# Miniprotein binders against q89ai5, part 3

Target 1, 221 residues: q89ai5
Amino acid sequence: MLKTILAFDTSMSVCSISLLHKNRKYNIQKECRNNHTLYLLPMIHEILKKNHVSLNEINIIATSKGPGSFSGVRIALAVAQGISLGLNLPHVISLSTILIMAEQVWNNHKISKVLAIITVNKTSVYWIQYSRNFHGLWIKKSKAIILNLSKALEKILSLKKQWALVGNGWDKFPKNILKKIFITNITFPNSKYIISLISANSIYQKKEVLHKIIPIYLNER

## First folded at step 12 (miniprotein)

Design j3
Fold by ESMFold2, last read:
Structure j3 (fold): chain B 221 residues (1-221), chain A 85 residues (1-85)
Amino acid sequence: as target 1 above (221 residues)
Amino acid sequence: SDELQRLADRVEELKQKIEQLLQRIAEGEISPEIRDEIRQLVQLIRDLLQELQRLGSPDLTTLLSEVMILKVLIQALEWALEAQS
């Protein structure tokens, strides 16, 4: 049977929906800010209707699990839970927003070393590094940590290798210092790269029971 | 305030009812009572949202966000169940 994948992300400012159906890929996105609950379900309706796919044809649901905003991550997981249970699909694919953005870097630039810097609050950022191996698997090259801006700057300056930067936290640093790294302008995940990850390596096709998914929040609850 | 606590308790009760319903569906329960419970939950959500929005206090923003998340969960569930029928 061909996979029909509904993928979506609301972890940051942009709502994005992607559909793989009969080997064709579709994507829509919209700037939602704090209005994700208003847009997510209507956008899923839209992509299905425009492409003549009924909801019951979906056999794989894939979402992001963060890092992201407390509300945004929960909205995606809530919609995934509702659709999956109603369709009798008790397991879903959940992927890190960092991997989604990293796969976009690979898609656009063929760069295999990604540094994510994402704003947590006015004085701190989320930091994690990944490297892609030749099997299409992203391997952690640092722990996920929250750093104040001064420590993050020190860490950027100490980098010995070229890294592609993703996330929305890089604008807190002088551009002349950032010439030591490649700024990609990828500041939010796009759900079409969820489908790319699933295609790149079978490890990303692993499904999870929804209540066992551990979301990653950038802000305090 | 006491009203904030009363609303928080109602949100928690709603959340528990939804969690119990989702567990029963995950265990394979199929019955007309499921549709009645969803309809009741939709009405409870509507009533609670109207009350939270009418009060409009900034200190209710977290509760409003929580109820909106429960709303989209139930809307998604209702849509998917209807697609299967």
Scores: ipSAE 0.812, ipTM 0.923, lowest interface PAE 0.4, mean pLDDT 87
Fold by ESMFold2, fold request of step 15:
Structure j3 (fold): chain B 221 residues (1-221), chain A 85 residues (1-85)
Amino acid sequence: as target 1 above (221 residues)
Amino acid sequence: SDELQRLADRVEELKQKIEQLLQRIAEGEISPEIRDEIRQLVQLIRDLLQELQRLGSPDLTTLLSEVMILKVLIQALEWALEAQS
């Protein structure tokens, strides 16, 4: 049976939708800021219409679960819930926003060590480190933690290995420190790499019942 | 405030109605009455959004966001059910 995968993410300022159909990948994205509810469903309609795929042909729904904005993560999960239940697809694939950005780093640069720093508020950032093994599995190399800027700077300065930096939190630190760490332009997830993760390792094909997905929020306001 | 609490209670009632409907669908209930219930929920959402937007208070921003998320959930559900019929 051919897999037709609808993947999407609204966890940060960009809405991105991707479709895998008949072994071809399609992607659209748009800067939505705080207007994700206005754009997500119309964009899903657009990618399906453009590629002549009806909604009932979707047999796998995949989305991000965060970390991300409180409203943005919930919007993606809400749409996944509505579509999956209406299509009688009770299980979905949910993936970390960090893994989606990390897979883009691998795709673009073949770098296997990723440090994510994401702004939480004016004085703190979300921090996590991952490394990719040869089987395409991202392994945590730190705990996920929220750090004030001073503590985060100390931790950056104590790093012994080269890391590719993703997320939007790097702007909070002096540029000379950032030159010792490879700075990517990957500041938000692109749902294209949800499909890449699913293809890279079968562990990312694990489906979950929607009400058991534990979202990860950067903030709640 | 009394108005904030009244709106919060209405949003909570809406959430409970939606959660019960979603659970019934997840358990396999399929009937024309589901579409009637969705239409009723769409109207409740519309009424709540109209009230929240009319008041326009900054302290209602969280409630407005909650209702907008419920709106997109129900719109997605309605679209998917229509695609299956």
Scores: ipSAE 0.811, ipTM 0.922, lowest interface PAE 0.4, mean pLDDT 87
Fold by ESMFold2, last read:
Structure j3 (fold): chain B 221 residues (1-221), chain A 85 residues (1-85)
Amino acid sequence: as target 1 above (221 residues)
Amino acid sequence: SDELQRLADRVEELKQKIEQLLQRIAEGEISPEIRDEIRQLVQLIRDLLQELQRLGSPDLTTLLSEVMILKVLIQALEWALEAQS
């Protein structure tokens, strides 16, 4: 029985849907900003129709759980909940948006050290560092923490090794002080790298009951 | 205000109805009553969205966002149930 995986992310400004079917990967993405509810289901319809896959052929649902916008993370989880229950798939795969972006860095650049800096508000950023081991696992190299800009700057200046930056928070800092950081174009997750993570190590294939998934929000309500 | 609280109470009632439906589906209920309840929820969502959008007040933006999330959940559920039939 071949896996047919529907993966999606709406945690940030870009909605992305990916489909693994008969060992082939498909991906679509669209800028959706604050319109995630308008785009997610139509995009899922589109990728399935274009590739001649019926919804009932999906046997694995995978999505991001954050960090991300409060509404964006919840929209992805809500759609995962609706589809999974309607298809009688009681468990889903949920993955950190940080790991999704980190896997893209590995895929594009073969760089194993990733610093995520994501804007929380005008005065603070979300910060976490990961390093990929030779088994394809991303290992935390810092705490996940929200830092004000001055503390984040101090931490950047104290870096001893070069890190590939993901996330949208780099514009808070002058480029001339970022010599220890390789700035990437990866400012948002792309769901195709959910499928890459699942393929890279079996630990990322862990399924969870939806109500036990703990989402991670950048903004407080 | 009283209008904000009235709408917030209606949204909470909608959330409770949806949670009860999801639990019954998770436990394997496949009766026609599920489909009737989904139709009822779609109508409740439509009514709430129409009122929230008609009022258009900035202080209702959080409730509007909540109902939109519930809308996509129910749309996704309805689509998936239809795909199984």
Scores: ipSAE 0.805, ipTM 0.920, lowest interface PAE 0.4, mean pLDDT 87
Fold by OpenDDE base, fold request of step 15:
Structure j3 (fold): chain B 221 residues (1-221), chain A 85 residues (1-85)
Amino acid sequence: as target 1 above (221 residues)
Amino acid sequence: SDELQRLADRVEELKQKIEQLLQRIAEGEISPEIRDEIRQLVQLIRDLLQELQRLGSPDLTTLLSEVMILKVLIQALEWALEAQS
């Protein structure tokens, strides 16, 4: 039986909803800023209705677990919890927002080295590096760290190879320094790449008990 | 403020009630009582949101955000349960 997958993300400023049904992929997105709670369920309803899929036909719920905004990450997890529990789907797939953005880099640019720089506050950024291996798996190449702008700049300057940049942190640095990095303009995770990751490799199909998902927050509020 | 603490306590109580309900559903309890409890929680959420919005204090922004997350959780749950009925 063909799996119906509902994937969504609210970890940043965008609500992104994707549906896999009968081997067809659908995606809708909206800039929500801080109003994700107002748009997420209506958008899920819209994508299901438009494609003549009932909520009870969903076999897999997938979302991100951050890194992202405190509220944004929690909203997606809360909706995943509500839907999964009501549908008697005890397990949810949760992926890193960085993996989702990295998969978009691969899809759009065929670049296997991804650097994520995401703004945490006025003076600091989140930093992490991933590389795609020959099996299509994204391997962490550095520990996640929060850096002040000065240290982040030093690390950019020390990069020996070209990296594709994802996240919104690029605007914090001088333009001349960014010449060492390929700017992708990928600033948020698109949920269609959750489905891409799940479809590409069984490792990304790992189902987790929702209460055991450890979210990653970039801010406390 | 005393008002902030009172509202924080009510939000925490609501959170605990929701967590208990979710645990019961996760353990396989499907009953008319569960549906009634969901309706009660929806009303409690509505009442809290109205009160928080009425006060309009910047200090209540965090509590408002928490209640909105609880709202969307319960709405998602209710919708899913209805889809299974």
Scores: ipSAE 0.862, ipTM 0.937, lowest interface PAE 0.4, mean pLDDT 91
Fold by OpenDDE base, last read:
Structure j3 (fold): chain B 221 residues (1-221), chain A 85 residues (1-85)
Amino acid sequence: as target 1 above (221 residues)
Amino acid sequence: SDELQRLADRVEELKQKIEQLLQRIAEGEISPEIRDEIRQLVQLIRDLLQELQRLGSPDLTTLLSEVMILKVLIQALEWALEAQS
């Protein structure tokens, strides 16, 4: 039986909703800034209605668990909780926003080395590295860390291989230094790559009890 | 302020009520009573949002955000339950 998957993300400034139904993938997105609570449910309704899918046909709810904004990550998880409980779906799929962005890098550029730099505040960035293996799995190559701009710059300069850069933290660095990194302009997780990850590898189909999902926040509020 | 604390306490109470309801649903309770409780929670959320918005204080931004998240959770739940019905 073909699975119907609803995937969405609100972890950054964008509401991204994707639907897999009868082996067709649909996606809509909107810049929401800080108003994700106003747009997420209407957009889910829109994508379902436009494609003649009823909410009760959904077999899998998938979202991100961050890293992202405090409110943004929680909004997606709250909606996932509400829909999953109401549909009697005991489990949801939650993926790292970095994995979702990394999958987009692979799709668009076929680059297997992804560096994520995301702004935390005026003086610091979130830093993590992933590499795609031959099985299509994204393997963490560094621990997630918050770095000040100086330390982040030093780490960029120390990179021995070409990395594709994702996130919005790149604008904090001198342009000449960024020549050593491939800038992808991927600044947010697109929910269509949640479905891509789930479809590509069973490891990403791991269902979790929603209340056991540990979100990752880039800020406290 | 005393008012901020009062509102914070109300938000926490609302959160606890929602958590209890969600636990009952997760345990398999599907009843008319659950639907009635959801309607009551929707009203409580509405009332609290109106009060928070009326006060318009920057200090209430966090509480407002929390209530908005609870709102979207309950709305999503209500919509999904209606779809099963």
Scores: ipSAE 0.861, ipTM 0.937, lowest interface PAE 0.4, mean pLDDT 92
Fold by OpenDDE base, last read:
Structure j3 (fold): chain B 221 residues (1-221), chain A 85 residues (1-85)
Amino acid sequence: as target 1 above (221 residues)
Amino acid sequence: SDELQRLADRVEELKQKIEQLLQRIAEGEISPEIRDEIRQLVQLIRDLLQELQRLGSPDLTTLLSEVMILKVLIQALEWALEAQS
């Protein structure tokens, strides 16, 4: 049977909702700033209604588990919990926001090396590197670290190979960074790539009990 | 402040009630009583949000955010349960 997948993300400033139904993929998104709780459920209702899908037809709920804002990550997980529990779906798929953005880089640019730089605060950024292998799996190439801007700049300048850059932290650096890194303008995880990851590789179909999901926050509040 | 602590305690109590309800549903309890408890929680959330918004203090921003997350959780649950009926 063809699965109906509802995927969404609120980990950053954007609410992104995607639906896979009868092998057709739909996506809507909105800049929500800090008001994700006001928009997420109405947007899910909109995408279902527009495509004539009932909420009870959903077989899989998928979201991110961060890294992202404290509130943003928790909002998506809360909605995933509510819907999955009410539909008697005991498991949710949760993916890293970095994997979702990396999959978009592959889709748009066919680049297999992704560097994520995400703003944590005024003086610090989150840093992690992934590389896509020949099986389509994203392999972590560095540990996740928080860096001050000067150390992040030093690390950028020390890169020997070209990386595609994702995240919103790049605008804090001098323009000379463009010589070392390919700027993709991917600044948030688009939920349509959650569905792409799930559909492409069984490893990303790992179902988790929601209360056992460990979220990753970029900030404490 | 004493008021901030009082509100924080109410938010924690609400969170505990929701966690207990979610556990019961996860264990397979689906009854009219569960639906009534959800309606009660929706009302408690509404009352608490109204109070937090009325006070309008910057110090309450964290509590307001927590209650809004609980609100969207319960709304999502209620909507899904209704879709299964």
Scores: ipSAE 0.864, ipTM 0.938, lowest interface PAE 0.4, mean pLDDT 91

Design j3
Fold by ESMFold2, fold request of step 15:
Structure j3 (fold): chain B 221 residues (1-221), chain A 85 residues (1-85)
Amino acid sequence: as target 1 above (221 residues)
Amino acid sequence: SDELQRLADRVEELKQKIEQLLQRIAEGEISPEIRDEIRQLVQLIRDLLQELQRLGSPDLTTLLSEVMILKVLIQALEWALEAQS
């Protein structure tokens, strides 16, 4: 019955680990740049040791599945695979990085409409819109698509002024047109909001077999 | 290049060995053979990383990254199996 959740994300520039144990929440994070493989496992060791939790006590593993960097998403999934299999936990919770950032918007600002714009390359961005309903579920309000900057600008200009922007791709656009839209400082996911999503609605507690998780990559192999 | 392909083939062999081990563990195998295989995989990973790092070619960056991911997978697995004992 009691949930002990180990949650982590390395999909973008920051490595973040969160632990829920005995109804208490712990979080650590570190700027990893391209060194995610050097920091993820030591950070998991650190959060467990500091809080006197053994790995054996974990009964839920949760991680992000992207969108994110090719290496960063795979590192998180690989560690989730190793831990889950060794603990005989054949299923894990996997959540979109977009939902993780959106839940942070809700937590910080109580805004229920989120637009994610994430850099893919010099000329294109990943675009998706979500709206949070009364039950704490994030519902897609657009297709997930990759747009060139010109098309993305056109789409931004057609928006009404009720969307909060997340992701690292918004800085590619003139600030004066974004003045009417709320720009957050949320440019990367933080794993503490994986735990928030799981707590907000039981739908986010759905577990999947690791090899059936379809990762979402922003950059090529 | 032929050197890149030969190293890529070695990385693929390592991936296949790891995948087979993971499948056996998922099916419930808990044996001293598993511990022996993990030790062998750890050594293979170390040897391959040392060779890739010694050569230091930009052509090998993708293979180095792949082996580093396999390293953390196996380290995580080893830690979790030890926690269950």
Scores: ipSAE 0.815, ipTM 0.923, lowest interface PAE 0.4, mean pLDDT 87
Fold by OpenDDE base, fold request of step 15:
Structure j3 (fold): chain B 221 residues (1-221), chain A 85 residues (1-85)
Amino acid sequence: as target 1 above (221 residues)
Amino acid sequence: SDELQRLADRVEELKQKIEQLLQRIAEGEISPEIRDEIRQLVQLIRDLLQELQRLGSPDLTTLLSEVMILKVLIQALEWALEAQS
């Protein structure tokens, strides 16, 4: 039986919504800044209506669990909770924003080594590395860490291999140093790659009880 | 401020009511009472948002954000329940 998947992300500045229905994939997105709560549900309604899909036809809800903004991650999880509970769907799929962006790197550039640098504050960045194996699995190659700009710069300079860069932290570094890494301009997780991950490998189809999802926040409020 | 504390307490109370409702639904309760409680929560959220917006204080930004998240949660729930009816 063909699954209907609703995937969305609000972890950064963009509301991204994707729908898989009858093997067709649809996507809409909008720059929302701090107004995700105003746009997310209307955008979900729009993508369903445009494609003649009822809300009750959804079999799988998928979103990110961060890393992202405190409010942004929570908004997506709140909507996932509301829809899943109302539809009597016991589980939600939650993926790392880094995996979603890494899958886009693979799709667009066929690069298997992804470095994520995401701004935490004026002086610090989030850092993590993943590598794609032959089975399409993204394997963590470093522990997630928060670095000041100086330490992050040192680590970039110490990279022995070419890495594709994702995230928004790159603009804080000198342009000459950025020549050592491939800049993808992928600055947010596009929800269409949530569907790609779920469709590609069963490991990304792990359904979780929402209250057991551990979100990752880049800032605290 | 006393006003900030009052509003914070109201937000916490709202959060607790929502958590209790979600637990009941998760346990399989589908009743007219649940629908009535959702309508009441929608109204409470609306009233609280109007008050927070009226005051317009930068100190209320966090509370406003919290209530907006609760709003979207309840709206999503209500929409999904309606789709199943």
Scores: ipSAE 0.855, ipTM 0.934, lowest interface PAE 0.4, mean pLDDT 91
Fold by ESMFold2, last read:
Structure j3 (fold): chain B 221 residues (1-221), chain A 85 residues (1-85)
Amino acid sequence: as target 1 above (221 residues)
Amino acid sequence: SDELQRLADRVEELKQKIEQLLQRIAEGEISPEIRDEIRQLVQLIRDLLQELQRLGSPDLTTLLSEVMILKVLIQALEWALEAQS
């Protein structure tokens, strides 16, 4: 039986919906900023109607679990919960927003070393490093930590290897000081790369019970 | 404030009602009562949103966000149950 996958992300400023149906991939996205609740369900309706797919044809739901905004991450999980239970699909695929952006780096540049720097507030950033192996798995190469700007700069200057940068936190540092960093334009996740991750390795096809998903938030509640 | 706490308690009660409904659906309960409960929850959500928006206080922004998340959860559930009919 062919997989029909509905994937979506609202963890940051952009809402993105992707649909895999009969081996064809569809994607729509919209700047939502703080209005994710207004756009997510209408966008899901739109992509399904445009492509002549009924909601009950979905057999896999996949979404992001963060890191991301407190409201944005919870909105994606809430919609996944509602649709999955109503369709009698008690398990979903949930993936880190960092892996989604990292897979875009791989798709666009074939770079396997990714550093994520994401703004938390005026004085701090979220930091994590991943490396992709030849099986298509992203392996953590650092702890996920929140650093003040001076500590983050020290860590950037101490890097021994070249890293591709994702996230929106790089604008706090002068470009000429980022010699070991390839700056990408990838500052938010796009749900099409949820489907790419699922296709890259069967580990990312593992489904989880919704109540066992642990969200990751950038901002305080 | 006391008003903030009273509204927070009402939102918490709404969250618990929704959680109980979701658990019953996850356990396989499929009955006309589920659809009636969803209709009642939709009206409760609408009433809470109208009150929060009427008051318009910055202190209530977090509660408004919470109720909006519950709204999309219930809308998604309602849509998916209808698609299965």
Scores: ipSAE 0.811, ipTM 0.921, lowest interface PAE 0.4, mean pLDDT 87
Fold by OpenDDE base, last read:
Structure j3 (fold): chain B 221 residues (1-221), chain A 85 residues (1-85)
Amino acid sequence: as target 1 above (221 residues)
Amino acid sequence: SDELQRLADRVEELKQKIEQLLQRIAEGEISPEIRDEIRQLVQLIRDLLQELQRLGSPDLTTLLSEVMILKVLIQALEWALEAQS
């Protein structure tokens, strides 16, 4: 039986919802800024209603576990918890926002090297690198670190290979330096790539107990 | 402030009640009592939000955010349970 998958993300400024039903993919998104709690459930309702899918037809709930805003990551996890428990789905799939954005880079540009730079505050950025292997797995090439702008700039300049850049931290750097990296304009995780990841590789289909999901926050409250 | 502490305590109590309810559901409790408790929690959330919004203090922004997350959690749960009925 074909699985019905509801995937969503609120980890950044965008509320993104995707639905896989009968091998068809649907996606809606909205810029929510800080109002994700007002839009997420209505948007889930909208995408289900528009495609004539009942909530109880959902077999898999999938979301991100960050990195993202403190509230944004928690909102998605809270909704995933509520829906999964109510539907008697003991597990959810949670993926890194970086993996979701990296998968979009692969889909759009066929680039296997992804650098994520995400703004943490006025003077600091989150930094992590992934590389896609021949099996379609995203392998972490560096530990996640928070860097000040100067150190981040030095690291960009030291890059020997072309990397595709994702995240919203790039605008803090001089344009001339960004010539060493490919700017993708991917600034948020699109939930359709959650479905892509979990459909393509069993490693991303790992179901987790909700209380065991370790969220990654870029900021505190 | 004393008011901030009072509200923080109420939010914590609400969290605990929700966690207990979620645990019971996870353990397989399906009863009319669960639905009644959800309705009660919805009302508690509404009352708390109304109070937080009425006060309108910047110091309450964190508490407001927390209660809004709890609200969406309970709403999602209620919707899903109704869909299974």
Scores: ipSAE 0.860, ipTM 0.937, lowest interface PAE 0.4, mean pLDDT 92
Fold by ESMFold2, look of step 12:
Structure j3 (fold): chain B 221 residues (1-221), chain A 85 residues (1-85)
Amino acid sequence: as target 1 above (221 residues)
Amino acid sequence: SDELQRLADRVEELKQKIEQLLQRIAEGEISPEIRDEIRQLVQLIRDLLQELQRLGSPDLTTLLSEVMILKVLIQALEWALEAQS
């Protein structure tokens, strides 16, 4: 059976919806700021209507689980929960926003070493490193950790290899320290790379029971 | 204030009703009674949003955000259930 995949992300300031249907890929996005609840469902409705796909034709729901804003991650999971339960699709694909951004790096630049630095608050960032293997799997090369800016700078200075930088936390650091860093300007996930991840390796097609998805938040509860 | 606490209690009650409904649907309950409960929840959400917006106080922003998340969950569920029938 052909897969019809509805994918979406609202974990950061941009709402993005992607649809895979009959081997064709569609994507829309919009800057939502703190208005994700106003735009997510209308955007899903519009991408389906424009491409003549009924909601009940969806076989797979895929969304991000963070890291991201407290409300933004919850909005995406809430919509995924509602649609999945109503369509009797009790398992969904949930993917890290870091992997989504990393796959965009691979897609755009064919770079396999990604460092994510994402702002948590005025004085701290979320840090994680991934490397892509030849099978399209992103392998953790560091633990996920929240670092103050001074510690993050020390860690950047100790890097021995070249890393492509994603996330919105890079502008906190002096430009001359970024010699080992390729700044990609990928600062938020785009749901079209959820589809890319699913296509790249079957491990990203693993579905989870909705109540077992553990979201990752960057800001206050 | 007492008004803030009263509204917070109503939001928590709404959350619990929704959670119980979702669990019943996940366990396979599909019936006309479920659709009636969804309509009742939609109305409760609308009433609560109208009151929160009428008051317009900055200290209600968190509660408003919570109710908006519950709104999109229920709207998504309602849409998906209708697409199945």
Scores: ipSAE 0.807, ipTM 0.915, lowest interface PAE 0.4, mean pLDDT 87
Fold by OpenDDE base, fold request of step 15:
Formats: sequence, C-alpha cells, structure tokens
Structure j3 (fold): chain B 221 residues (1-221), chain A 85 residues (1-85)
Amino acid sequence: as target 1 above (221 residues)
Amino acid sequence: SDELQRLADRVEELKQKIEQLLQRIAEGEISPEIRDEIRQLVQLIRDLLQELQRLGSPDLTTLLSEVMILKVLIQALEWALEAQS
C-alpha cells in the first residue's frame, strides 16, 4: 500500500516541508529565521492543498530531532505531536539533521564521507562525522563534540581523507584550509531527504512515541 | 519581577493543561468535551500571547517562545482532529 508521508524540518533557519503521495514527492521551503511558528502550519496546508491531499490521508509523520536550535527543533516536534495525536498516529519518525544533510550529499555528489560543522556560537562549532556503508546506512565515525574554533581548525588540518562538509560552520575558517574539505553548501536539512532515507532503508522507518524522542539542541536558547 | 513570575506560572499552568489533554487523547479519548477543551486552550493561548506581546519586554522572550510552541501544537492538533471528523 502506497504511504502518504509528511516530512518537515524547522531545526535551523529554514522551514522545509515535503510530501510523498502516490509515489510523487513534493517539497517547499522558506527561510523563516526565527518565525517558524508562523510559517510551518500554513506551509503544510499549502503543500497538501496544492497537491489535493487531505491531512487525514497522512500515514507517516517524519521530522528531525536535531541537532538544531532549541526553538526550531521543538517547533517541528510540537507540530508532529499535534498532527500525530489528532490523526491517531501514535508514532513519529525522527531523524538526525546530520543524516538528512548526509543523504543530500550522497544524492547530489555520491560522497560517502560527511563532516558536519555547525555554528553553536561565535567561538564554537558542533562537529560530527558520518560515513555511508555499502547498505546505504550512515554510520557515525566520530563522537559528536562541541569544539572551539582553534580545536576545530586543528581537526580539519588533521583530516587524512576528503570529507564532504555540511552545515554553516565553514565560514569561520580560512578558505585555504577548507581546500581539504569538499564544501557542499548544504547548510540545512532538506525534508525531501527525510523521505529519501525512510524510503531507502527500513532502519530509518523506526517509529517512536513522540514523548520518547530525545531532541538534540545546539544551544539552550 | 513579580509580573514575570506570574506570567511564568500561567504558562506552566497552560502547559500542564495541555499535557493532560494530550495524555487523554493519547489514551483514546475523542469526545465533544475534548474539542471544547481545545477551544478553551486556544483562547487561553491567545490571551497569554496578547499579554506577553503587550508587555514587549526582552525578559519575556523565552515565555513568548514557549507559548508560541504550545500554540502551534494545539493548532496542529485541532486541525488534525477536524480533518478526522
């Protein structure tokens, strides 16, 4: 049976909404800055209406669980909770924003090594590495850490292999140093790759009760 | 400030009411009473947002954000329940 999937992300500055219905994938996105609460529901309504899909036709709700902004991650989870409860869908799929961005790297560039550097504050970045295996699974290759800019620079310089860079933390480093990294310009998770992950591998179809989802925040603000 | 604390307490009370309602729905309660309670919560959220916005204090930014998250949660819930009717 063909599933209707609503996927969305607000973990960063962008509201990204995607719909899979009758094997067709649709996506809309908007730079929302700090106004995700104003745009998310209207954008979901827009994508459903435009494609003649009723809200009650949704079988799967999927979003990210971070890492992202404190408010941004929570907004998506709150909407997922509201819709899922109202539709009697007790489970939501939540994926790492890094996985979503990594899947985009694979889609666009066929690179299996992804380094995420995301700005946490003026002096610190979030750092994590993933590698895609032969089965299409993204395997964590380093522990998630927050680094100051100096330590992050040292780690970039110590990289032995080329990594595809995702996130927005690259602008903090000299361009000459970044030559060791393939800059993808992927700075936010696009919700269409939530659907791609879910569709590609059953491991990403893990349904969780929303209150059991542990969000990952980059900051407390 | 005393006003900040009062508003924080009201937000916490609202949060508790919402959590209780969500739990009832999660347990399978779908009734006209639930719809009425949602409407009441929507009004409470509106009232709190109006008050928070009227005050316009930087110290209220966190509370405002919390209420806005609750707003979108309840709006999403209401919309989904209506779609099932």
Scores: ipSAE 0.858, ipTM 0.937, lowest interface PAE 0.4, mean pLDDT 91

